VH-VL binders against TBCC domain-containing protein 1 (tbccd1). Designs and how they scored, part 12

Target 1, 147 residues: TBCC domain-containing protein 1 (tbccd1), of Danio rerio (Zebrafish) (Brachydanio rerio) (a4qp31r305to451)
Amino acid sequence: PPGSRLVLMSQVCKQTLAKDSEKLNDVNIKLHRCSEAFIYLLSPLWSVTLDKCRNSTLVLGPVRTSVHIQSCENVRVVCVAGRLTIGGSFNCTIHSLTPTRPLLLPGNASLTLGPFHTQYPTLEDHMASAGLAVVPNLWNQPLLFGV

## First folded at step 4 (VH-VL)

Design s26 (framework fv_remtolumab_arm2)
Fold by ESMFold2-Fast, scan of step 4:
Parts: sequence; C-alpha cells; structure tokens
Structure s26 (fold): chain C 147 residues (1-147), chain A 117 residues (1-117), chain B 107 residues (1-107)
Amino acid sequence: as target 1 above (147 residues)
Amino acid sequence: EVQLVQSGAEVKKPGSSVKVSCKASGGTFSSYAIGWVRQAPGQGLEWMGGIIPILGIADYAQKFQGRVTITADESTTTAYMELSGLTSDDTAVYYCAREYGLTFDYWGQGTTVTVSS
Amino acid sequence: EIVLTQSPDFQSVTPKEKVTITCRASQSIGSSLHWYQQKPDQPPKLLIKYASQSFSGVPSRFSGSGSGTDFTLTINGLEAEDAGTYYCHQSSSLPYTFGPGTKVDIK
C-alpha cells in the first residue's frame, strides 16, 4: 500500500541526483550521510528523513506526512510537507510550505526559515496527489519544542 | 542539562562479548545521536560508531564492522554497544557521547573493559 | 580515512603563558574540526566546535581558528586547571577521526 515502500539513499557524495519517477510516488525516503550533493526528488512522496547530511541542497516534491531533518550541517531544504521537524542541526536553511507549525527540536543552532517558492511543471498535480493542494502556510510560526 | 550514565566495569575472557549501556537523561533523547568512542590505556580516542535513535540508523567504523552492534531503546532512553570476539587489544575505556551538530558535546563517565584470561 | 596530526605532542608551560596547539588534516575538511580537553581518569570535554565556535561555559581564554587543513587551538593565559590532553576531531567524513593528542602540563 501507499507509504509502505522505503528508499534509502546513503552516502550520495559530490554529485547531482535528480529523480522524478512515478516509482517514487508515495515512497518513504531516507537520506543518510549525503555530502556536497544536490538532490532533486520531484515526485509526490510519503515521508522524507535526512540524517547527518552536510553541505547539500535538497529540493523535494510535496511530502504527504512529514519531513524530518536530524543532525545536518550546512544543508538547504526546499519542501512542501504536512509536517516539518528539525533537530540537532547547524547552519541549515529550510524553505517550506507546511499547514502545521514547524517543530524545532532541541540541539539546533543557526537555522534560517523561509517560505517555499520553487516551481516545476507538475508541481500542482503532485501537491494534489499528496493532499497539500489548498493549505495555509505556517512556515513563519515555528514551535520550539523541549526547551 | 544532559547526563549520560554508563554501566559498570567488565572483565571478560578472550573470545567473549561485552554489552555496555548508556542511559540518557535531561534533554530530548530522540533529538540527538549517540556515539561510541574507546580509549586504550595510554592511547588516544577511537570512534567506533553511533546511532540516531529516532531513525533506527547506526553507522560503524569499518575496523569494527562485523564485531560491533549499536542499538537504542527509546522507551528507556538507553543506547547499547555490543562488541564480540574480544581480544586483549579490546582492553579500553568505552565512552558514549551525545552527538549534536556532528560534535560530541556531553560524554558518559566511561566503562572500563578488561580482556584477560 | 582522514588522518589528523597534532603539534606539539607535549608542552610544559608556566602559568599565565600562551599555549598554541596545531592540528593538520590529510585532506581539506572545511571548518568541520572540533577540540576536546581530557583530564586524567575523566571523559573528554568539548571546548571548540566548527574550528572557532566556543562551546557553552568554556572560558574565554580558549579560542580556535583555521580552515581547510590547518587548525589552531590557543589558550591565552594558561591556568592550573587547564592541564590535560587536547584532541582535535574531524566530522567531515566517516569514519570520524581524532588527532593523537597534545599533553599540556604546568611547571
């Protein structure tokens, strides 16, 4: 069923990875230890988790449930997501469109938050597929959790 | 305030296994990673691996791959490091440490493991 | 793996003196270099992260600088409690590695 598949991307280093395949529809993505990378995953996704990624830029298609950023350094994330959580991360920039308030878990430093402003040809259809087509954007109303 | 409390000293025979625990308190366990670093007598620090509890993902130094297993139990906020196939070269103090932004900001007190006949 | 070397391996200094410890990486690591202090029979303590950022509660006499392959830890006005071994640590790539340590003793 949707949301049951996992794609693990580990140690993507010094490269550009671009995927827009229907095979990524409703898939859980985990990105582990990616560095010096530009990663474009332009499909409606179920969830995305980043851990220990550094010096990288991620541009995501709409993510139905959640984007979780953990222990990342010098990472830029551009996303539309049902929920956004960030923990243990340093000098990261997130441009988001979320109908829920971003959750800032303990351990972050030097975070920059901004609104989602990216465009690609099938974006509107993907937003509808992820259940995010007509939602408010609460990117500028983060919750500081566990202080 | 973050505190890590490790299990007590162990004396093991060659060929056996040891499992060291690290209980975290203060702060949010799931928001940090736990790393394991060892130090042989009179020697420097050697990273063994670590785990991100919220993701269930563990990283290992290749030198220890196949002998070390790092796990975490979020219900008890405890991380574990199990090392198998012990030899005298594994005699060391084993530390757990909280990983924040890729640095080790708080450390456990250390667990001495002695491997002898 | 990235190899870190430290200089000097040992330094004996008079109180209030300036101490300089260097760490050199076998390849560029940007600013992903951190400094720790370890006293006998104690775990290491984080001093400086990302080359130059002081960790909370660390005395202002400790400072770090550098980028790429060459990094320096400076103690301006050594105090008695600063005796210990100082380690650099790189987080640029796996496996994480530490320098061999610099032992600082007080005359």
Scores: ipSAE 0.007, ipTM 0.599, lowest interface PAE 9.9, mean pLDDT 86

Design s27 (framework fv_remtolumab_arm2)
Fold by ESMFold2-Fast, scan of step 4:
Structure s27 (fold): chain C 147 residues (1-147), chain A 122 residues (1-122), chain B 107 residues (1-107)
Amino acid sequence: as target 1 above (147 residues)
Amino acid sequence: EVQLVQSGAEVKKPGSSVKVSCKASGGTFSSYAIGWVRQAPGQGLEWMGGIIPILGIADYAQKFQGRVTITADESTTTAYMELSGLTSDDTAVYYCARDTYGSLDYWEFDYWGQGTTVTVSS
Amino acid sequence: EIVLTQSPDFQSVTPKEKVTITCRASQSIGSSLHWYQQKPDQPPKLLIKYASQSFSGVPSRFSGSGSGTDFTLTINGLEAEDAGTYYCHQSSSLPYTFGPGTKVDIK
């Protein structure tokens, strides 16, 4: 079923990783302890979690449910997602298109939020596949929890 | 068609900073990344970092982290490279070059600026 | 970081001869290897991308081959305008790195 597969990407270090495979359609992605990396996952995804990643840039295809960023430092994320949640992170920049307000959990410092302006081949098809083709963007209306 | 035009030569004192510009024309500025590569006299090429202008996303070679800042202004289709804490070892020609991000498998420098000579002397 | 080495460092060649330049990577980089030509007081120009793909406008005498760690640039029938320094560049991982260069002079 959609949303049941998990792909773990651990310790992607000092490299560029680019994937646009149909095998990533509706998959849950977990990136753990990636550093000095450019990571491009240009497929309609189910969810994405970033944990303890550093000095990295992530460009994601549309994420149906959520992008969760936890304990990251000097990370840049570009995404379209149903929900965006950020906790325990320092000096991170997120360019997003989200129909819900970004959720800022405790422990963040020096976060920069901006709108999604990126385009790639098949983006509109992927947005439709993820249920995000016609949605408002609330990137500039973050909600603070637990502060 | 695609052309990258850089700012003119600079002579700087040790400890100062320099900011080099790279103006893009003839192509879609937002569809490409801009990389910065330097070359000391008689030496080879050294990558410093790059930026995807439309996203404001920049990455740097570790050797230059803390001293280099790469920015872009999409309203003027211009990328900038600022290097601080200059020493005589920073005397070089600095090039900007177009790097594609529209194809995830294609990260080559297809068009280059003419170069900006930076001389650091006391 | 990935280290690139080039062979030879210098080559002086008679017109119309075949020139072969080798680039070796310290670890596998797939096909993410590109070749540039640089003439004195000019910026580098892209010749071959992704090991074997010719860039637009590059003469057919230039060709590239290889994968993994071993790559070759071939000039089949060197012409006078081909004098210059040739650099390989890997884009497989950050930081991007360049080879030290091979200088080609024509007799």
Scores: ipSAE 0.000, ipTM 0.479, lowest interface PAE 15.4, mean pLDDT 84

Design s29 (from r11 with light chain S31T S32Y S92Y; framework fv_remtolumab_arm2)
Fold by ESMFold2-Fast, scan of step 4:
Structure s29 (fold): chain C 147 residues (1-147), chain A 119 residues (1-119), chain B 107 residues (1-107)
Amino acid sequence: as target 1 above (147 residues)
Amino acid sequence: EVQLVQSGAEVKKPGSSVKVSCKASGGTFSSYAIGWVRQAPGQGLEWMGGIIPILGIADYAQKFQGRVTITADESTTTAYMELSGLTSDDTAVYYCARDYGSTWEFDYWGQGTTVTVSS
Amino acid sequence: EIVLTQSPDFQSVTPKEKVTITCRASQSIGTYLHWYQQKPDQPPKLLIKYASQSFSGVPSRFSGSGSGTDFTLTINGLEAEDAGTYYCHQSYSLPYTFGPGTKVDIK
């Protein structure tokens, strides 16, 4: 069923990775300890988790449920997501389109938030596939959690 | 279809504790936040707190801090609300409710659990 | 904490009549206001989120408006099934708070 598969990308280092395969439609992505990487996952995704990634740039297709960023450093994320959470992270920049308020968890420092600005040929179709085609953008209304 | 199913009614003595459960089904448990709201007989709604299961983070209304503990078990997709030091003022229906956006707009609600505190 | 007040506290109306319920916040909350309907012995149901966005499956006769401190829920052509208590709720800041409710009875 959609949202039941997990794709684990561990230790993607010193490379550019670009994928736009239909095999990534509605899958869960976990990126763990990626460094010095430029990662483009241009498919409608179910969820994305970034854990302990550093010095990397991630450009994601629309993510239906959530993008969770944990313990990352010097990472840039560009995404459309149902929900965005950031915890334990330093010097990260997130450009997002989210219908919900970004949630800032404990342990962050030097975060920059901005609006989603990228475009690719099938983006509108992917946004519809992820249930995000007609939504407001609350990127500039973050919520501090646990404060 | 999203469903939240709560545990059954409880009758408790003053000074005791009660633990209410809320089992989620029909949606991704880890992608949502679960809030707890109570309603005393004939009165309005009062937010107690909530939890984001995937993150293990709970937040509480100041009025209940020190008496309420909200937890979640992802393996059973169940959230819990435990309230201690019960008094007759805690007699109420306790609801769990889902929030997708981490903004606590409550899109789906449990059926409610009646807790009666009497000697 | 942010205090929400509702007006009126009670309203008895005939079917097909227009109903207006107001919610006022003690400080500006942007559009972080949501409306719920509760029938006796039932849990609340979400009607309108973020001041003006209809929740899925909610009849088009329900609409919301407002921003800042003043918000309105409108029922255009009340139906018998609409009897219940209506609550506003703010999610702008912790602790989240609800209004005291407006009870709508049908004659």
Scores: ipSAE 0.000, ipTM 0.485, lowest interface PAE 15.9, mean pLDDT 84

Design s34 (from r11 with light chain S31R S92Y S93R; framework fv_remtolumab_arm2)
Fold by ESMFold2-Fast, scan of step 4:
Structure s34 (fold): chain C 147 residues (1-147), chain A 119 residues (1-119), chain B 107 residues (1-107)
Amino acid sequence: as target 1 above (147 residues)
Amino acid sequence: EVQLVQSGAEVKKPGSSVKVSCKASGGTFSSYAIGWVRQAPGQGLEWMGGIIPILGIADYAQKFQGRVTITADESTTTAYMELSGLTSDDTAVYYCARDYGSTWEFDYWGQGTTVTVSS
Amino acid sequence: EIVLTQSPDFQSVTPKEKVTITCRASQSIGRSLHWYQQKPDQPPKLLIKYASQSFSGVPSRFSGSGSGTDFTLTINGLEAEDAGTYYCHQSYRLPYTFGPGTKVDIK
């Protein structure tokens, strides 16, 4: 069923990874300890988790449920997501389109938040597939949790 | 074969703005960023900022925040650096350089654009 | 911001001599340190990336080593064409920073 498959990308280091396969439709993505990487995942995704990633740039297709960023440093994320949560992270920049308020968990410092600006040919179709078509963008209305 | 070609030398008045271009050829515009580095006469290298062209995401050094704007036009594979409020301290050679997407070293550099600020 | 310090500021060496340039970071930067060569009136050229990886086309006499806060660039057998200024650069944390440069002249 949709949302049951996990794709783990661990230790993607010193490389550019670009995926736009239908095999990534409705999957959960976990990126763990990726460093010095440029990662494009241009498919409608179920969820995305970044954990302990450094010095990397992530460009994501629309994410139905959530994007969670944890313990990352010097990371740039571009996403459309149902929810966005950020914890334990330093010097990160997130450009997002989210219908819910971004949640800032404890431990963050030097975060920059901005609106989603990127384009690719099938973006509008992917947004519809993820249930995110025609939604408001609350990127500039974060909630602080635990402070 | 990767090549970055910059616009020609500029002579500007104090208080004005300058916009330098950097046209990329060869390689892929989607897998790298473009950084801007300046060098005053007889001085070292100073990073000003950079942009990931396909994303339109720019980062700036704090010293230049508020008076530098870095943009890119993906359709022409050209990056731009605009510096406002020019003073004599901005007299320098301005370089663009490709910031390799996965390791963020500057692997290819433009030829440089000399900007002279004089009354 | 991370401050990079280079030593020596200047050295004049004979051809075929071994040259060692050091770069120190004010805090640990892992291996995110790169070395460039700049000749008069020319843009910098990448020599070594990520502390020890040679860039394509760079002569084997150039090598890099180090991690954390201490890094070295070695030219083993200096050639006349190697005269120039050498800069280190860290990409570990924004803002990117450069060392002040080491000028190498040939006697």
Scores: ipSAE 0.007, ipTM 0.520, lowest interface PAE 12.5, mean pLDDT 84

Design s44 (from r11 with heavy chain L55F I57L A58T; framework fv_remtolumab_arm2)
Fold by ESMFold2-Fast, scan of step 4:
Structure s44 (fold): chain C 147 residues (1-147), chain A 119 residues (1-119), chain B 107 residues (1-107)
Amino acid sequence: as target 1 above (147 residues)
Amino acid sequence: EVQLVQSGAEVKKPGSSVKVSCKASGGTFSSYAIGWVRQAPGQGLEWMGGIIPIFGLTDYAQKFQGRVTITADESTTTAYMELSGLTSDDTAVYYCARDYGSTWEFDYWGQGTTVTVSS
Amino acid sequence: EIVLTQSPDFQSVTPKEKVTITCRASQSIGSSLHWYQQKPDQPPKLLIKYASQSFSGVPSRFSGSGSGTDFTLTINGLEAEDAGTYYCHQSSSLPYTFGPGTKVDIK
């Protein structure tokens, strides 16, 4: 069923990884310990988790449920997502289109947020497939929690 | 070291087209976007459009839509910008510039190509 | 389209002085604002990206701040090699646009 499959991408290092396959439709993606990488996942996705990645750029197709960024450093993420959460991360830049307020968890420093502005040929179809075709963008209204 | 090397200066007649090249070296060509920015004599910078080579993904400024075409050849690590229907208003220095993954901050720039449109 | 305005348009400064350049956007652009330096007969060079992130190799005297519609580039202790024109650039929405530039001369 949609949303039940997990694709793990671990230790993608010093390379470009580009996927636009229909096999990624409605999958959960976990990127773990990727470094010096440029990762393009241009399909409608179910969820994306980015964990312990560094010095990397990610460009994601629309993500139906959530993008979670955890313990990352010098990472750039470009995404459309139902929810966006960022924790434990340093010097990261996120360009997003999210109908919900980005949630900034404890442990972040030097984060830059901006709006989504990227285009690719099938983007509109993918946004519809992910249930994100007509939504407001609250990228500039983050919620932060901390001591 | 990353370098972007552009083709040489061009002198063109009104109504013609010009195609400027930008050859990338010293980095991973397909991993970055290449944007095109022009500067008329004594004027500021004007963004024209860009491409992410890996999928041939393009963005164009609406002002140039229908006149500009941006392409890339991954085998030669070269991006191209072709501008048609030239007028004297197109006299400018044309720059290519590299972007980190389509976020459009331009970290390395070509040396520029002077295009002069005259009668 | 988003219009960027810069202030001042020209500034002549004594070495070691502090220089402040302001960029204002016609609508909110978050932190999608970048600063470039251009010297005569040279292409622009990136100084600061996303309002406040220094580009690699850029001297620490350059810093950026701001969000939304108001942004500032600061040169704390101008050096002779800093003479040039400074441009802001927004990547928030298409078409991407540049400010008109601020020319900084050394007295």
Scores: ipSAE 0.006, ipTM 0.546, lowest interface PAE 10.2, mean pLDDT 85

Design s46 (from r11 with heavy chain G56R; framework fv_remtolumab_arm2)
Fold by ESMFold2-Fast, scan of step 4:
Structure s46 (fold): chain C 147 residues (1-147), chain A 119 residues (1-119), chain B 107 residues (1-107)
Amino acid sequence: as target 1 above (147 residues)
Amino acid sequence: EVQLVQSGAEVKKPGSSVKVSCKASGGTFSSYAIGWVRQAPGQGLEWMGGIIPILRIADYAQKFQGRVTITADESTTTAYMELSGLTSDDTAVYYCARDYGSTWEFDYWGQGTTVTVSS
Amino acid sequence: EIVLTQSPDFQSVTPKEKVTITCRASQSIGSSLHWYQQKPDQPPKLLIKYASQSFSGVPSRFSGSGSGTDFTLTINGLEAEDAGTYYCHQSSSLPYTFGPGTKVDIK
């Protein structure tokens, strides 16, 4: 079923990684310990988790369910997502379009939130595929949880 | 391989604006951020801001907010820094520098553009 | 803003001696500290990033260490070509800031 596959991208270091394959459609992505990387994943995704990533920029295609950022440092994330949660992270910048309020979990410091303004040729088709084509953006209304 | 080439020296009047260009070659322009750092005569380095061209996202130091505009043109692989409301305190060498794509460590630098503000 | 202080301000060193430059941050910056070398009338060049990671092409005599608020750049065996001003830079928090510089001259 959709959302059943997991793609693990571990230790992507000092490189640019760009993927726009249909093989990533409805896939769960986990990025683990990536550093000094610029990562484009321009497909409609099921979920994305960033864990212990540092000094990196991530540009994501629309994510149907959730983007979860955990224990990251000096990371910029650009995304359209059903939900956004951020925990244990330091000096991160997130440019988002989310129909739900971003959830800020304990342990964050020096977070910057901004709106999503990036474009790419198939973006609107991917937004429709992820169920996010016509949604409000609540990027500026975060919820603090346990802070 | 990677080279950043900046526009030539400028002499400007107080109250005017200056626009400095930075043309990138030998690397992937869209996958890197371009920062702007200035250095007044005999002084240290001061970060002004930067841009990630493919994302069209610019960040600015609060000291320059409202006076500085940083833009990029991917078709010509050129970044620009425009500073308005010039005073003699803006006399400096202005550098562009490449960042890997958002963390602002600067791996390659342009040669610098001298901007002199005088009456 | 995060203030970086460097010591010493100036160091005159005999060739092949060890040079130690310290950088202190006014608050914790994790490992988000970078070191640059600037020679007269030239742009800065990256030496060490993220406290301890050597940049490509940088001689092995340069090394960095530290975390949090205290950081050190070491030149183990100064060569004549190493004369210049050394700057630390933090990318932990906006605005990104530089230290005031340490000038290293050869005797």
Scores: ipSAE 0.013, ipTM 0.608, lowest interface PAE 8.0, mean pLDDT 85

Design s48 (from r11 with heavy chain I52S; framework fv_remtolumab_arm2)
Fold by ESMFold2-Fast, scan of step 4:
Structure s48 (fold): chain C 147 residues (1-147), chain A 119 residues (1-119), chain B 107 residues (1-107)
Amino acid sequence: as target 1 above (147 residues)
Amino acid sequence: EVQLVQSGAEVKKPGSSVKVSCKASGGTFSSYAIGWVRQAPGQGLEWMGGISPILGIADYAQKFQGRVTITADESTTTAYMELSGLTSDDTAVYYCARDYGSTWEFDYWGQGTTVTVSS
Amino acid sequence: EIVLTQSPDFQSVTPKEKVTITCRASQSIGSSLHWYQQKPDQPPKLLIKYASQSFSGVPSRFSGSGSGTDFTLTINGLEAEDAGTYYCHQSSSLPYTFGPGTKVDIK
């Protein structure tokens, strides 16, 4: 079933990784300890979790449920997501389109939030596939928790 | 308010295994990773590995790979470290510690569990 | 693996004096170095993270500096409660490694 598959990307280091395969449709993505990397995952995804990533740029196709950023440093994330949460992260920039308010968990510092402005050929179809085709953008209305 | 509470001291025979627990409280369990660090009597600190509960993925030091298994149970907010094939060289205090923040430091530590391997 | 070395291995100092502990990495680790204090029969306690950032509640007499391969922990005006063993730790790459420790005694 959709949302049941997990793809783990661990220790992606000093490289560019670009994927747009239908094999990533409705997949959960977990990125762990990636560094010095440019990662493009241009498919409709189920969820994305970043943990302990550093000095990296991540560009995502629409993410149906959530993007969670944890314990990252000098990371740039560009995404459309149902929910965005950021915790324990320093000097990160997130350009997002999300119908829910971004949730800022404890431990963040020097975060920059901006609107989603990226375009690629199949984006509109992927937004529809992820259930995000017609939604408001609350990127500029974050909620702070436990800070 | 963040606390890591470890299981009690263990005395084990050579060739056996030991499983140490680390119960976390204060804050969301999934929002941080748990590392395991040991210290032999009169010696320094040695990292064994750690687990990210969000990912369910464990990292191991090569020295312990094949002998150590680190797991987490989010329903009980408890991390576990199991070490097999024990020898007298494994006699040490075993600590769990929170691996949190963007800088990947250990900010809070458990009280330690003494494991003695003898006879 | 990245090897950390510390100097000195032992130091006995008079209260109120300045203590300097160094940690050297076998290769560049940027600023991914942290300092811990451990007292007998107690777990380590974080003092300084990311080379120079003080952890909450840590007295201002503790400071850290350095980048790349050479790092320093300074205690400016040692107090009696500062006796203990100090460890550096790198988190730049797996496996995480610790220095061998520097023991600081009073007098």
Scores: ipSAE 0.098, ipTM 0.718, lowest interface PAE 5.1, mean pLDDT 88

Design s55 (from r11 with heavy chain L55F S102L T103D, light chain S32Y S92Y; framework fv_remtolumab_arm2)
Fold by ESMFold2-Fast, scan of step 4:
Structure s55 (fold): chain C 147 residues (1-147), chain A 119 residues (1-119), chain B 107 residues (1-107)
Amino acid sequence: as target 1 above (147 residues)
Amino acid sequence: EVQLVQSGAEVKKPGSSVKVSCKASGGTFSSYAIGWVRQAPGQGLEWMGGIIPIFGIADYAQKFQGRVTITADESTTTAYMELSGLTSDDTAVYYCARDYGLDWEFDYWGQGTTVTVSS
Amino acid sequence: EIVLTQSPDFQSVTPKEKVTITCRASQSIGSYLHWYQQKPDQPPKLLIKYASQSFSGVPSRFSGSGSGTDFTLTINGLEAEDAGTYYCHQSYSLPYTFGPGTKVDIK
């Protein structure tokens, strides 16, 4: 099954939020209507959803199942994830390491995709914890679906 | 582990519509996609379209665009394929097949639904 | 759309012989090629995914290789139960397409 806890981070605005707590291990994260924010969640996570976020930068620890980006604008995401899906988003940049192809759903425009290139202490341990320690990176092989 | 169970055989008249169901069990409906593939008698496999249930988003082969509608009901873990404007060329066995992880290898298949179009 | 061709169309072989089936794509598809076996009056079954990865429960006599445009499915030591039609399938781009099939029969 999916992880049992959901942490909702709503309306994080005009601030830097950094968390590396073990309390975030295997947690589902939903970031909703965050704007002009720098958000660092440097723990092994279960899933991450970005919904209606704007003018923000997200740096995520390894995400076991999926990162889903929807209805976002002017957002940069840096992540390692089992799966990446992007829909309804404009002028976003995603640097990813995913063993599966990024899935591009309807409504996107002006997306930039690049490889994951970030490093932080304990990253390798977190990748192992999320089941993503030794996987291929298919960041450059997106699949369009429903468009 | 995963089973896909399809609705029973249909005999239809030209110009009518058919709706085939595909009930998924043994896996999580939210972590996979369902594709529809047909096979005319003595012929090969032809992809018609697919759906990702958690997003409610479907995509179709151009040949079937405007005639086929693929839907899903997450509460009953059932996908549907409706084909309209039937002709004798639509006589075939219709299969649903699961894609785990949304990478579109079809790892489990339904038993097939025979649709016969005759006057 | 990406067109897949298979060779041979038909092959009749003696049990324990080696069978090689070829699938060619009209353009490069990386490793996004999968092999299915279909027996009479049954749905297809996945044998090999992503050109060379065996699906769970598939006998070790089945193997796949290739990348880009040229792919092969090999059966080392054909058994009677292996009679059927074999299809390749590309998932590189929409619409997804299948090869025309190779029918394998036992002498």
Scores: ipSAE 0.486, ipTM 0.831, lowest interface PAE 2.8, mean pLDDT 89

Design s56 (from r11 with heavy chain S31T D99G S102F W104Y, light chain S31T S32Y S92W; framework fv_remtolumab_arm2)
Fold by ESMFold2-Fast, scan of step 4:
Structure s56 (fold): chain C 147 residues (1-147), chain A 119 residues (1-119), chain B 107 residues (1-107)
Amino acid sequence: as target 1 above (147 residues)
Amino acid sequence: EVQLVQSGAEVKKPGSSVKVSCKASGGTFSTYAIGWVRQAPGQGLEWMGGIIPILGIADYAQKFQGRVTITADESTTTAYMELSGLTSDDTAVYYCARGYGFTYEFDYWGQGTTVTVSS
Amino acid sequence: EIVLTQSPDFQSVTPKEKVTITCRASQSIGTYLHWYQQKPDQPPKLLIKYASQSFSGVPSRFSGSGSGTDFTLTINGLEAEDAGTYYCHQSWSLPYTFGPGTKVDIK
């Protein structure tokens, strides 16, 4: 069933990884300890978690449920997501389109938030597939929790 | 003050399942992870898995994959750990603990729930 | 799986002495190492998080240091209430693992 599969990408280091396969449709993605990487996952995804990634750039297709960024440093994320949460992270930049307020958990420092600015040929179709085709963008209205 | 209160001791038969609850009070339930750690008699600590309630995402140690299910109910600020296919090797004290996101430094712990599996 | 090794396994110490417990990781874990104290029939208590950051309410005699693969917990002036088992814990990589523990008794 949709949202039941998990793809773990661990220790992606010093490389560019680009995937746009329909095999990633409705998949949960975990990126763990990636460094010096440019990662493009241009499919409608179920959820994305970034954990302990550093000096990396991630460009995501629309994420139906949530994008969680945890314990990252010098990371840039570009995403459309149902929910965005950021915790324990330093010097990160997130360009987002989210219908909910970004949630800032404890431990963050030097975060930069901006609006989603990326375009690719199938983006509109993917936004529809993820249930995010026509939604407001609350990127500039973050909410602090546990701080 | 943050407090985690767990359900009471259980005695179970081999092959059955057990569901332990962990009710959080004080602090913010949804914005922290709840992890589960067990300790067999006279043994060390073993991480089983955890959940971040606001994300609805749970992680499990490979050893327990397919046997453990960790859930959370934000309306009652309660996390649950259900372990199936019990054997005598599952006799242990089961702890819930609050962690920060997926880093799981466990700053507050429940009192523990003793689960005894015997026939 | 990251394996944590602790030394010593057991130590019997005179009150007021300095206690040093070492934790070694099988691979680099940055500063994602935490120290806990557990007394019999009680849950563990967090002492030090992220290698060197004291948790609130923890006495100043407890300190932590290290990064990468080698970490140390120091108790400078052991008190009677410090008897217990001390565990290191890494949160760098799944599955998150604990060290085997170091038991500290008072002479």
Scores: ipSAE 0.006, ipTM 0.542, lowest interface PAE 12.2, mean pLDDT 85

